VH-VL binders against q9umr5. Designs and how they scored, part 145

Target 1, 268 residues: q9umr5
Amino acid sequence: SYKPVIVVHGLFDSSYSFRHLLEYINETHPGTVVTVLDLFDGRESLRPLWEQVQGFREAVVPIMAKAPQGVHLICYSQGGLVCRALLSVMDDHNVDSFISLSSPQMGQYGDTDYLKWLFPTSMRSNLYRICYSPWGQEFSICNYWHDPHHDDLYLNASSFLALINGERDHPNATVWRKNFLRVGHLVLIGGPDDGVITPWQSSFFGFYDANETVLEMEEQLVYLRDSFGLKTLLARGAIVRCPMAGISHTAWHSNRTLYETCIEPWLS
Short names: E, the ipSAE of ESMFold2; O, the ipSAE of OpenDDE; V2, 0.75 times the mean of E and O plus 0.25 times the DockQ between their complexes.

## First folded at step 5 (VH-VL)

Design pd38 (framework fv_nofazinlimab; at its last look DockQ between E and O 0.02; V2 from the best seeds 0.00; counts 0 for: pae E 8.3 > 2, placed apart)
Fold by ESMFold2-Fast, scan of step 5:
Structure pd38 (fold): chain C 268 residues (1-268), chain A 122 residues (1-122), chain B 112 residues (1-112)
Amino acid sequence: as target 1 above (268 residues)
Amino acid sequence: QVQLVQSGAEVKKPGSSVKVSCKASGGTFSSYAISWVRQAPGQGLEYLGYIIPIFGTANYNEKFKGRVTITADKSTSTAYMELSSLRSEDTAVYYCARGGYDSYGYEPFDYWGQGTMVTVSS
Amino acid sequence: DVVMTQSPLSLPVTLGQPASISCRSSQSLVYSDGNTYLYWFQQRPGQSPRRLIYKVSNRDSGVPDRFSGSGSGTDFTLKISRVEAEDVGVYYCMQGTHWPYTFGQGTKLEIK
C-alpha cells in the first residue's frame, strides 16, 4: 500500500488548514495513512524553531517506526524549515519524499502580510535590530529572518537557519549533512504570486544579494560548498522544482491543480 | 524621551486575578520588547516574561506559565500583564520595562515604569 | 536556569573610596554573535531600577564615568572609582544570553 504521509503546518496555522489536501490524497491514493501533526498551533508557531523541531521529532518517531518501507513529509511554509532540521538531526529517518510547500529555505526578507495586518507599513528594514538578539531569537520568525543588508549579523546571531544551511560552522554539521542526504526526493514548490515568502525564490534556495538582486540556488555558497548536500542531491537527480504562478501563500495546500502537478507524483 | 506609566496599586484576595497596565509615550512601541519584572518586599528582582508587540505573542518564564498572560494593544501603545490564581507569595511591586536601539543594536531595560504594588491578602 | 551569584551581598564603603561588586554566572554568557549579554542595574531606595551598564562594559548615557564594568565568560565586575552619597542602593547583575533571563541576588551599598 501507499507510504504514510506526515504533514507539518506553518506560521499562525493549524492542522485544520489541510482538510483539502487530505481530500486530494484520499481521492488519488485511497488508503494512505495521513497524520497532520497538531503541535505548535496558532500563536504557538512563534516558539523557537529548535523547540518545535524537538516536539515534532517526538511525534514522528513512532510513525516512522511503524513504516519500514518509508514515509513522505509534506511541510508548509515555516514547517518546511522544521522538516529541514528534522531530516538533519534524525540519524534514522526513513523519509522518501520531502515536499516543501512554499517554505523560506534561504530565509525571509520582506514586508509580509503577517507583519502588516495591524499597521500597513514596511517593517523589513528595521526588523534586524530586534531579530539578531537573544530576545528576538526566542521567536520563530527571527530564526529565519535573513536581512541581505546585514548578512554578518544574520550569520552570527541566527540560532537556526544559518546553522542548518551550514552558513555558520556547527560541530554536528557533518552528521546533519549525512542524515539529510538519506532523503529520497526533495520536492520544492513555490511561486511569484505567493505574496508572503520574500523573495519567493527562497522556496527554491534562491535569495537576495546585498543589492536585493535574487541569486538562484546554484549561485549560493551553501550550494557551491555543498554544505548540507544540495549539490549532491541535484547531481543524483533527487531535487524536483515545481514553480506555479497564480497561487497565494494560504492556497498552496488547497489548490487541486497544484496538488496534481507538484505533489501527487511523489506520493508512492 | 520614552516614558512608561503603570496603573495604580491593587489589593486582591487569594484566588483572584490582577491585570496591570503599562502605557508607553514618546518613541516607538511595536518593535521593542516589553518586559515584566517583579520584586517582593525586601527581596530581589524576578523576571516574568516579555512581549514583542508586532509578533502578537509573549514568552513566559516557566515558573509562571499557566498563570501569567502578557498582551499588547498597539493602538493605545499599552502593554498588560495579568496574573491569575493569586496567592500571598505574589505580593510584590510589578514593573514593566522596555529596551531601545543604539549604535550597537537592541538593548533591553532602557526605560522602566514606576511600578505597581499588588498586595494579596485575605 | 542560569544562576547569577553576587558578592558581597552587603558592601559598606567610606565616601570617596572605591567599591567593587563581583557577579558570577553558572555558565558562559557569550552568545553566538560574540557578544556577552551581561547587565548592571542600580536601585535607589523607593525607586525603579535603572540600567547602568549593558553588554559587560558599555555605560548608559547619563551614567557617571566613575562607574565601570568589566569581565568575560562567567566572571564580571562592577567598579565605582569614588563612591558618592547618591550611590547608596542595591546593585543587580542580570544575564540576557539564556532564556529565562535571571538576576543576581543584589548587593546593598551602604555609606559607613
Scores: ipSAE 0.702, ipTM 0.865, lowest interface PAE 1.4, mean pLDDT 90
Fold by OpenDDE, look of step 6:
Structure pd38 (fold): chain C 268 residues (1-268), chain A 122 residues (1-122), chain B 112 residues (1-112)
Amino acid sequence: as target 1 above (268 residues)
Amino acid sequence: QVQLVQSGAEVKKPGSSVKVSCKASGGTFSSYAISWVRQAPGQGLEYLGYIIPIFGTANYNEKFKGRVTITADKSTSTAYMELSSLRSEDTAVYYCARGGYDSYGYEPFDYWGQGTMVTVSS
Amino acid sequence: DVVMTQSPLSLPVTLGQPASISCRSSQSLVYSDGNTYLYWFQQRPGQSPRRLIYKVSNRDSGVPDRFSGSGSGTDFTLKISRVEAEDVGVYYCMQGTHWPYTFGQGTKLEIK
């Protein structure tokens, strides 16, 4: 039998968005038990990410317990960060494939059409003022806002991304790294035509430097320092990068070609 | 100069709801946090919650969660606080307040509304 | 929730004399960014509250220099070097580090 699949949705999302994905999985892997977690749906997805991590943890623990052979995680957009944190705090998870589906794994600093109402051009340069405060950090968006022009504020004020990245020292960094490294494969999916994740390379742990030049994963300090295990995962062949062009952000979970190319191979 | 102008005094029956408005002028609106604080007669200040209008959702004090709804209309630069299932204990002056930005970040409560008296009585 | 405890709750002061208000938090108010989000507010009779101090010791514009804030961690103080008649009112401390944000009970400053 196939390992169970757990799906975690993104910002302002719900389980309904994954109806096509469920269909694809059922067709190609009949009998697979797929659970799309309906937690923190809609506006509730703006709750602090650590709160979400706790909620999702409570939901996945029973599923994992019933699947001693392991499970697969498909985590979309913001959900990818939730899942990465989940795997970092769980010392007993049994995740075989962690599929990060167009997630801002290295953070967000974007002015995109889709989120223009959230991040207009004029706002992108100033959002640090509210996000890097206690008030802002009570919202998920601010938990992974990564302003390359205010790195000091990010490192010190980010209550989520900077911590799971091991960019700021904390007493759990070593343990979280160990826990995260329990994953069998990290499948990173994203693409240049996403239109939301900014830069789109963030889905592959690439990000802006101080000049807004995009650097690759291997150039990031978190990789170079192996702060949460990226270098180790890469070395043992556990990281799969699956870039795909021509896919908008809201279509990653509903594209058959993408599924067959980037998702299906890792659901066995 | 930034100004916060709140709606007028309200007299309500127990069990009903009240919605207070707070209109901001003289500055930006969306990226600031609008806080709501109330003060019962002769009592101290109590934090109800706040909204960052651009995000479209509020953070609530759990004490009021389920009864208080904070919303914002970016087009009119107006924040709203609705309190349902009113009780006599909800009689208070309700304040909205907005912070400002400095070189170090966001600082709340730089500007206050004039307050809105809400009286709940049978 | 973080409990903010002010003392005294009533503060009768002679004009021209100094005043001091203490505010203690049940938890450290140091945030991850190294800042301490402790605020002082003044509420004159019949008026809205007014922010006097932000982040422990920073005076807002227009606040007389006779007002000063100090402290660290869990212990904070607002001082008025020379109390004036216009200083009559209730003073509140507030922490903005831990949600939900909470106020002290208030200290009523009166002239003897």
Scores: ipSAE 0.821, ipTM 0.924, lowest interface PAE 0.7, mean pLDDT 94
Fold by ESMFold2, look of step 6:
Structure pd38 (fold): chain C 268 residues (1-268), chain A 122 residues (1-122), chain B 112 residues (1-112)
Amino acid sequence: as target 1 above (268 residues)
Amino acid sequence: QVQLVQSGAEVKKPGSSVKVSCKASGGTFSSYAISWVRQAPGQGLEYLGYIIPIFGTANYNEKFKGRVTITADKSTSTAYMELSSLRSEDTAVYYCARGGYDSYGYEPFDYWGQGTMVTVSS
Amino acid sequence: DVVMTQSPLSLPVTLGQPASISCRSSQSLVYSDGNTYLYWFQQRPGQSPRRLIYKVSNRDSGVPDRFSGSGSGTDFTLKISRVEAEDVGVYYCMQGTHWPYTFGQGTKLEIK
C-alpha cells in the first residue's frame, strides 16, 4: 500500500485546484489516501505565514499519527514555504518525501497581479519599503519577499524567510535544523517558464546576488554554512532536482508529464 | 456571505464634514482593500481612494487629497470615509467596495455596499 | 490620470437584438505582469454597481453567457448577444492598471 499524501496549496488557492493531481495519484497509485488541506484558502492565504504554519501543523498531526510508516507532502508555490517551516518546527514529523512544487524557497523578487492590488503604487524595486516593516511582515507575500538590493533590511526585518533559512541568528536554529533533517527526500520542482516565481531558480534554492546574477543552491551562504541542513541533505543523496520547461505557474499540478516525471517516483 | 453595510443618508450644510461608515461581515476584513467611490446624481462613478486595514494607511486620488480621510477600525471591521469642507458639488451617493480573490487571483470591486446618500444644501 | 472614453453614451436597443459598447483608454492597460486590468460594471436603476467582466473577457459568477468582453491594449468592447428587458441600466468600463483607477462616463442601455 502507498503512504498517505498531504497536499498544501499556494497563495489565493484552494483544495479544488488540485483535482487533476488527485486523479493522477488515484490512477497510478490506487488506494492512496490523499488529503488536500482546506485551510487558509483563497483570501486567507494572505495571513502571516507563521499563523498558517501553526494551523497546518494542527491539521497534519492526526494524519501523521494514523500513518506511522510515514507520509508524503506535496506543497505548491507559497505552500512549499509553509511545509518547509512545518518540517523545522515539528519534532515528531514522519515525512518521507517533501515535494516542493514551484515554491519560492529562497524568496521572491518579482511583480504579480496580487502585488498590484495590495500595493498599487509599488514595483519590485521599491516594495522593500513596505515589506521590511513590522506591518508589512503581517502579510504572507512580504514574509518571503527577498530584495537582493536591500539585504541588510531583509536580514533585519524578515520574520519568516530569514529565520527558516538560518540567515539571522535565533534560539531555535539547532532544533529546526535537526527536525528538517529527518525528511527522507527533498524533491525540488520548477522551471524557467513558470512566469511568477522570480527568479525561477528560487524553487531550487537559487537566488540573485546584488547584480541580479543567479547563484545556484551550492553557491548560497545558507548552503555553505549548512544553516538548516541543505549541504547535509545533498551529501546524503536526499535532494532531487526535477526542472521542467514549458510549464506556467498555474499548471504545475495539472500537467500529466510533470506528475509522471517529477512526482510519481517519490510517492512510495 | 460577504456583506458591506453602510451608514444612513445624511444632509449637511456647506463647509461642514461628513463621515460615512462601511461595516464588513462574512469574511476577513484586514487583508482586503476597502475602496470608496462616489456618484453624483445623474453622473458617473468617481474613485476617491482606498485603505488596506492591516497596514492602516490609505491611498487617495490626488483630486481629493487634503479633503478626504479614509480610516479603518480592525476591531469592529469598519472602514470610514470623511470628506471635509463640503460643497454642493459633493452631493452624491458614496459607495464602499471590497475586493475578492480565489485560486486564480485577486479581483477588485467584488462586493459593494448599498450606498450612502450625502446631500449638501443650505 | 488615464481617460476612459465610452461610446455610445446612450444606447437604445430593440429587445432581442445585439448591443455593443466601446471603451477606449488613453494609455495601454497592459500591466508589468502581462495582465490587462479592464473591467465592466452594470448598474441597474436604483441599485449599486455590479461587476460583470474582469480582466477584459472573464465573466463573473452568475453573469449570463450573452455578455462577452474583448479587446486589447487601449480598445475594448462589451457585447450583449440578445438584449433582454433585465439588461436596462448603465454600463461602465474601468481601468485598474494605472493609479488612480478611473471609470468611463457610462453607457445608458434602454429598450426602444
Scores: ipSAE 0.012, ipTM 0.538, lowest interface PAE 8.3, mean pLDDT 88
ESMFold2 (binder alone), look of step 6: mean pLDDT 91; pTM 0.934

Design pd39 (framework fv_nofazinlimab)
Fold by ESMFold2-Fast, scan of step 5:
Structure pd39 (fold): chain C 268 residues (1-268), chain A 122 residues (1-122), chain B 112 residues (1-112)
Amino acid sequence: as target 1 above (268 residues)
Amino acid sequence: QVQLVQSGAEVKKPGSSVKVSCKASGGTFSSYAISWVRQAPGQGLEYLGYIIPIFGTANYNEKFKGRVTITADKSTSTAYMELSSLRSEDTAVYYCARTGYDSYGYEPFDYWGQGTMVTVSS
Amino acid sequence: DVVMTQSPLSLPVTLGQPASISCRSSQSLVYSDGNTYLYWFQQRPGQSPRRLIYKVSNRDSGVPDRFSGSGSGTDFTLKISRVEAEDVGVYYCMQGTHWPYTFGQGTKLEIK
């Protein structure tokens, strides 16, 4: 019998985008109960990430309670950050596989049309002035804006990403780490042709240094300090890295080859 | 060339409610917040609350919580402030003001409406 | 709530002379991003308020350079180097660091 699957969508997205993913799961794992959460759809995906975490938490609790053998999470783009926080704040989660589809795990530093829609006069070099303000942190996209040239501002002003990554201290950090480490498998998926996530290696916990040179996960302070458990998970053999070229940002949940290679093996 | 244009003066009886509008033109309506500030005759400025139209999210100064409601209609680029259970001390000019963005960051009250006089008398 | 205290409340000034207005906050206005969200507004008789200064010392577009803001932490000053007739009105400081936003009592500047 297959564990239930919970799907969390991304920025400006909704459950309607996952029809192909549901077809693939039904073909390879017939009888799997898949719940695609219809929360924070479309423009509501811009609401602060901690607000989204609370809403998604309320939705996943009854699903997890009905599945004593565990559940799987498939979390797309911004949704992967919501799932990161869920795994940390829930002291009773029973997640086996956490499958992260092209999520900016170390943050975002790239110009996108979505940012230009919200902040028309901004460029990536000056967006820190908006995002790290009190008002900027009311927008989800600013909650994971990570300007490598203003790392001190990111560390002090980020109300979400710096905290869940253990980059800034928090009273709950030890409990959040313990909770996150309960996950069975952390499956990281992404690739160079995504076109939105910048740098694309953010999906694998890599990120820019102050010179915009990408440093991979094993060179990050969060890994070296084991701030929320990445080093422990890697030592346990629980981290799966599945990069794939040729896939654009909006295609991760609808590519059959990607599904068969990176997702299907982890849906017990 | 951002402009905020408010509805005309109102005279209300004690215990009634008033709804003042603020129509925004120029710039992107959903990319900023609209705040409401009042000024009693000969007195200073007092903050009531704000709305972020893109979310429909409003927040209120605790002093007015339960009496003030701020809403927005994105299709007409108009924000509204409704104040209920009116008393004589609510007599004031009510202003809408934008919290906007420029290249220097997110800045409150960069543009103001012309004000709407609300008189509460019997 | 953060209390904003202005001094003086009434400021008679001779035309062409300098004017100075003080504003003190009950709490530090430095935010986590390193910015200080202190603002100065001018309200001319019969008109809406107009922002003059944002983030302590930055002058808004179209504001004459005779207006300058300074200060840090909890103590702030607005200075007018040479008062002109059109400067008559009420000046307000405001903090945007802490919810809810709060204003000083206002300083009425008059030509004597």
Scores: ipSAE 0.077, ipTM 0.572, lowest interface PAE 6.4, mean pLDDT 89

Design pd4 (framework fv_nofazinlimab)
Fold by ESMFold2-Fast, scan of step 5:
Structure pd4 (fold): chain C 268 residues (1-268), chain A 122 residues (1-122), chain B 112 residues (1-112)
Amino acid sequence: as target 1 above (268 residues)
Amino acid sequence: QVQLVQSGAEVKKPGSSVKVSCKASGGTFRSYAISWVRQAPGQGLEYLGYIIPIFGTANYNEKFKGRVTITADKSTSTAYMELSSLRSEDTAVYYCARVGYDSYGYEPFDYWGQGTMVTVSS
Amino acid sequence: DVVMTQSPLSLPVTLGQPASISCRSSQSLVYSDGNTYLYWFQQRPGQSPRRLIYKVSNRDSGVPDRFSGSGSGTDFTLKISRVEAEDVGVYYCMQGTHWPYTFGQGTKLEIK
């Protein structure tokens, strides 16, 4: 039988967004147990990411325990960062495929409607003043805000992303790396027409330098230093890159061609 | 211009609860937090906690954890502070104050309510 | 919790003369973003506190330029260059760097 699939949603999202994904899985892998986690929905998705990681951890433990052959994770948008941290903090996870569906793995530096709703006077150029304050880190979106023009502030103030990426030291970094490296496959999905994730290459561990020139994963210090295991995973053949053009941010979980090309092959 | 208007004075018996309101006008209610601070007669300021109205989550000073509850109603732009198991030493003026966010950053306590006197007596 | 210690607690001043209030924190108030979240408030008799100074040295809009803040790390000062009658009240320092927010004991400024 097929391994169970656990789905983690994104910012201002809910389980209903994945109805097409569930249809596709049922068609190609009938009998698969799919659990879409119904935690931190809607506005609760704004809660600090470490709080979300704790809640999702409690939810996935019994699912993983029931599946000794392993499980697959499909984690959408902000949910991909929750799953990154989950794999690092759990010293007993049995995840085979971690499928990251257009997630800002190196952070976000772009104007969105969500940002304007929360902070109407803010632009991407000045959000660092809010996000890198003591209280700004109470918002999930600020936990992965990565301003390439204020990298020193990002490194010093980010309470989440800089730590899980190993960009700033943490006492648990060695254990987090060991745990993350237990994953079978890291499947990275994203594309240039997403329209929300900025730069879109963040979904593939690429990011802006100080001139807003995108440097790909292999040029990042976190990769070169192997801070949380990317270089090791790539050497093992465990990283899959699946870019696709023509897909907007809210369509990744409802495009059949994307599913067949990037997701279906990894759902053993 | 932001304005915070609090509910009127309360007289309560020991062991009861009090719920003080703080109605915000001006600015964007969603884009700031509301903090609560108290001041016993002739004494200094003591911080109780805050709420971020956009998702209804609150955080409390350990001294009051278990007795204080801070909530918000986004539809009326109103924050509430409820303190239970009242004692005579809870007699104080209770203030709400905003923690603003703007293009210049994080701005704690730039606007205060007028204060609500809570007297605990038998 | 971070302890904020003010001195003096009572400050009698002659009109037109300068006044100075000290505030010391038990821990550094420099946050990881490089900012120092130290604030000064004025409370006139019967009124709510009013913020005068934010992040050590920045005056709020409408605050007279006779008020100035300075300091770094753990030692901070509020100065009034020429005290006026309307300055009577209690002055509080506050730190916003470490949870929970904590205030100094207050300094009562009186005209002698």
Scores: ipSAE 0.097, ipTM 0.613, lowest interface PAE 6.0, mean pLDDT 89

Design pd40 (framework fv_nofazinlimab)
Fold by ESMFold2-Fast, scan of step 5:
Structure pd40 (fold): chain C 268 residues (1-268), chain A 122 residues (1-122), chain B 112 residues (1-112)
Amino acid sequence: as target 1 above (268 residues)
Amino acid sequence: QVQLVQSGAEVKKPGSSVKVSCKASGGTFSSYAISWVRQAPGQGLEYLGYIIPIFGTANYNEKFKGRVTITADKSTSTAYMELSSLRSEDTAVYYCARVSYDSYGYEPFDYWGQGTMVTVSS
Amino acid sequence: DVVMTQSPLSLPVTLGQPASISCRSSQSLVYSDGNTYLYWFQQRPGQSPRRLIYKVSNRDSGVPDRFSGSGSGTDFTLKISRVEAEDVGVYYCMQGTHWPYTFGQGTKLEIK
């Protein structure tokens, strides 16, 4: 039968958001055991990402242990960063497909209509003052705030993203790379009409330079240095890029065409 | 310019809860954090936690997790600290203090409230 | 939790004489950004604490220049070059590098 699927939600989210995704999987892969993790729901999603990684790690260990043929991960938005770290810190994960649904893999920098509702428009240029401090790093959104105009502050202060991307050195970097490289497939999903993830190419490891020009994955130092294995995975044929226009941030887990095109093929 | 004004003294019985307010004036309320610190009579300072109002959530010292709740109302520029399951050891002056930021990051405690005495006695 | 240790705990000083307070941390207070998040506060009798020094050696606006902070890593000092009557109170160091944030036990400065 089909490998079990573990779903990790995003910021201010819960398992309820995935009801349509569960229906799609049941229709195309009947009998699949799907576990949507009910951890760090709602406002608890603002807890530091390393705390969330530890909690999700404890939850996935028994699921992986019961599935000797492997499991698949579907990780949405902020949850994709949790799953990135999870794959690096687990010496014994058996993940086949890691499906990243519109996750800010190189970070977030921008005011969209959704973010403007939470933050004043001027906050984009000033959020680095809050985020790049010990105080700010106790909140998940600051763990992946990546201001391209203050890249030196991001590199030195980020307690999460700069470390898992290998942008700043860490004693565990070699082990994290080895663990991450055990993944069977890295499936990256995102698109220009997301409206929240800024730049949207962050979902594909692209990001702004100091002039806010997007440089794609292959132009990033993390790729060129192969800091956590992206270049190795690409050479192995293990990276799948599935961009789709016309999908807003809250619709990635409820669009049938997206599911059939980008997710269904990787749920063996 | 910035001023933090706290609610008045409270006398509470063991097992009850207390909610202290801290109203900010001057500056943009959402652009800084509010910390809570207490001081038992004749003793030193102890950190309880803080809130960053724009995130809508707080961070707590492990010692007080489960008993302390810090909230903020942006419309009234007011932060609140609620402490439940009160014990005699919770008798203290409770202070709110601002955590501002400059070009080098967050800087704590440039302005303090006047303090609120909470007495827990039977 | 990081332990902050102050010495002396009681500091009787003659008016016009210098005073010095030591603060030691159980761990380095240097954050990954290169900043050291050590602060000094003064609390006069019956008043709220007042910040004197931020990030080891930076004096707050309105704080007299007779107050100075110094130190690095785990060893820090607050100096008052010439004690005045208004300096009576309790002085606290605080670290903001490691969560949870912690204070020293306080040093009571008294005029003898």
Scores: ipSAE 0.391, ipTM 0.734, lowest interface PAE 3.4, mean pLDDT 89

Design pd41 (framework fv_nofazinlimab)
Fold by ESMFold2-Fast, scan of step 5:
Structure pd41 (fold): chain C 268 residues (1-268), chain A 122 residues (1-122), chain B 112 residues (1-112)
Amino acid sequence: as target 1 above (268 residues)
Amino acid sequence: QVQLVQSGAEVKKPGSSVKVSCKASGGTFSSYAISWVRQAPGQGLEYLGYIIPIFGTANYNEKFKGRVTITADKSTSTAYMELSSLRSEDTAVYYCARVDYDSYGYEPFDYWGQGTMVTVSS
Amino acid sequence: DVVMTQSPLSLPVTLGQPASISCRSSQSLVYSDGNTYLYWFQQRPGQSPRRLIYKVSNRDSGVPDRFSGSGSGTDFTLKISRVEAEDVGVYYCMQGTHWPYTFGQGTKLEIK
């Protein structure tokens, strides 16, 4: 039968956001055991990402143990970064498809509806002052804030994303790469009308240079150096890119066409 | 030129709650964090937690997690620290202090409030 | 939690003489950005703490130049080149590198 599916939510989100996704999976793959993890919900999603990784790790271990044929991950928005780290720190994961649903894989640099009402109109240009400090790094959004005008601060102060992307050295980098490479498929989903993930190409490992020109994955140093295995995965045919226009950030998990095109084919 | 002004001394019964205020003047309130530190009589300093108003949430020292709540009201430039289930060992002077990450980089505790004495007695 | 250990805990000094306070951390205080988040505070009787030194050796505006901080990694020192009467109080080191942030026990500086 179908492999179990584990769902990880995003920033200021919870398991109830995935009701439509669950309906779609039940319609196309009846009998699939789907677990939407009810951890770090709402404001708790602001907890440091390494803390969230540990909590989600404890939750996924028994699910993976019960499924010797493997599991699939569907990880939305910030949740995609949690799943990136899970695949690297777990030396015994059995993930087949890792479906990254509009996640800022190279980081975030732009105003978001989650922060805009709390900050002046120049939020994106000033957030580096808060984020690149020990104080700021105790909040998840700062763990993947990637200001292209202060890339030196990002590289040196990011306690999460710069490390998991291999942008700064870490003693565990070789083990993390080996573990991540066990994934069957890396399915990347995102699009230009998301409105939150900035640049939207971050969902496909593209990102701004210092002039705010987007460079795609194959032009990134992390890809060229194969720091955590992207080049190896692409050579294996294991990376799937599924961009779709016309979908806003909160609609990725509730759009039937998106599900049928980008998600359904990777659930076995 | 930032000034932090705290609410006055309080005497509380064991099991009750106390809420201390810290009003900031000067500077832009949303551009810095407010930390809370306490000092028991004749003892050293102990860190409770801090709030970054822009994120609307606080980070707490595990020792006080579940009993301490730190909030901020941007419209009045005031931070609050509420401590519940009070015990005699919570008797201390409670201080607020600024973490400035806006001017010249990361500079915590450049300004402190005057302190608020909280006495917990039966 | 990072333990901050100060010595001495009691420091009697003669006016005009130098004073030195040691602070040791149980872990390196160097953050990934290369900065060391170690601070020194002065607390006079009945007053709020006042920051003297930030990031090991940087003196705050208005702090007399007779105060200096030094050190690296896990071992740090606060020096007063010529103690004045106004220096009486308790001195605390603090680390801001590892959460939760922690203080030393304090060193009470007294005039002999």
Scores: ipSAE 0.558, ipTM 0.795, lowest interface PAE 2.2, mean pLDDT 89

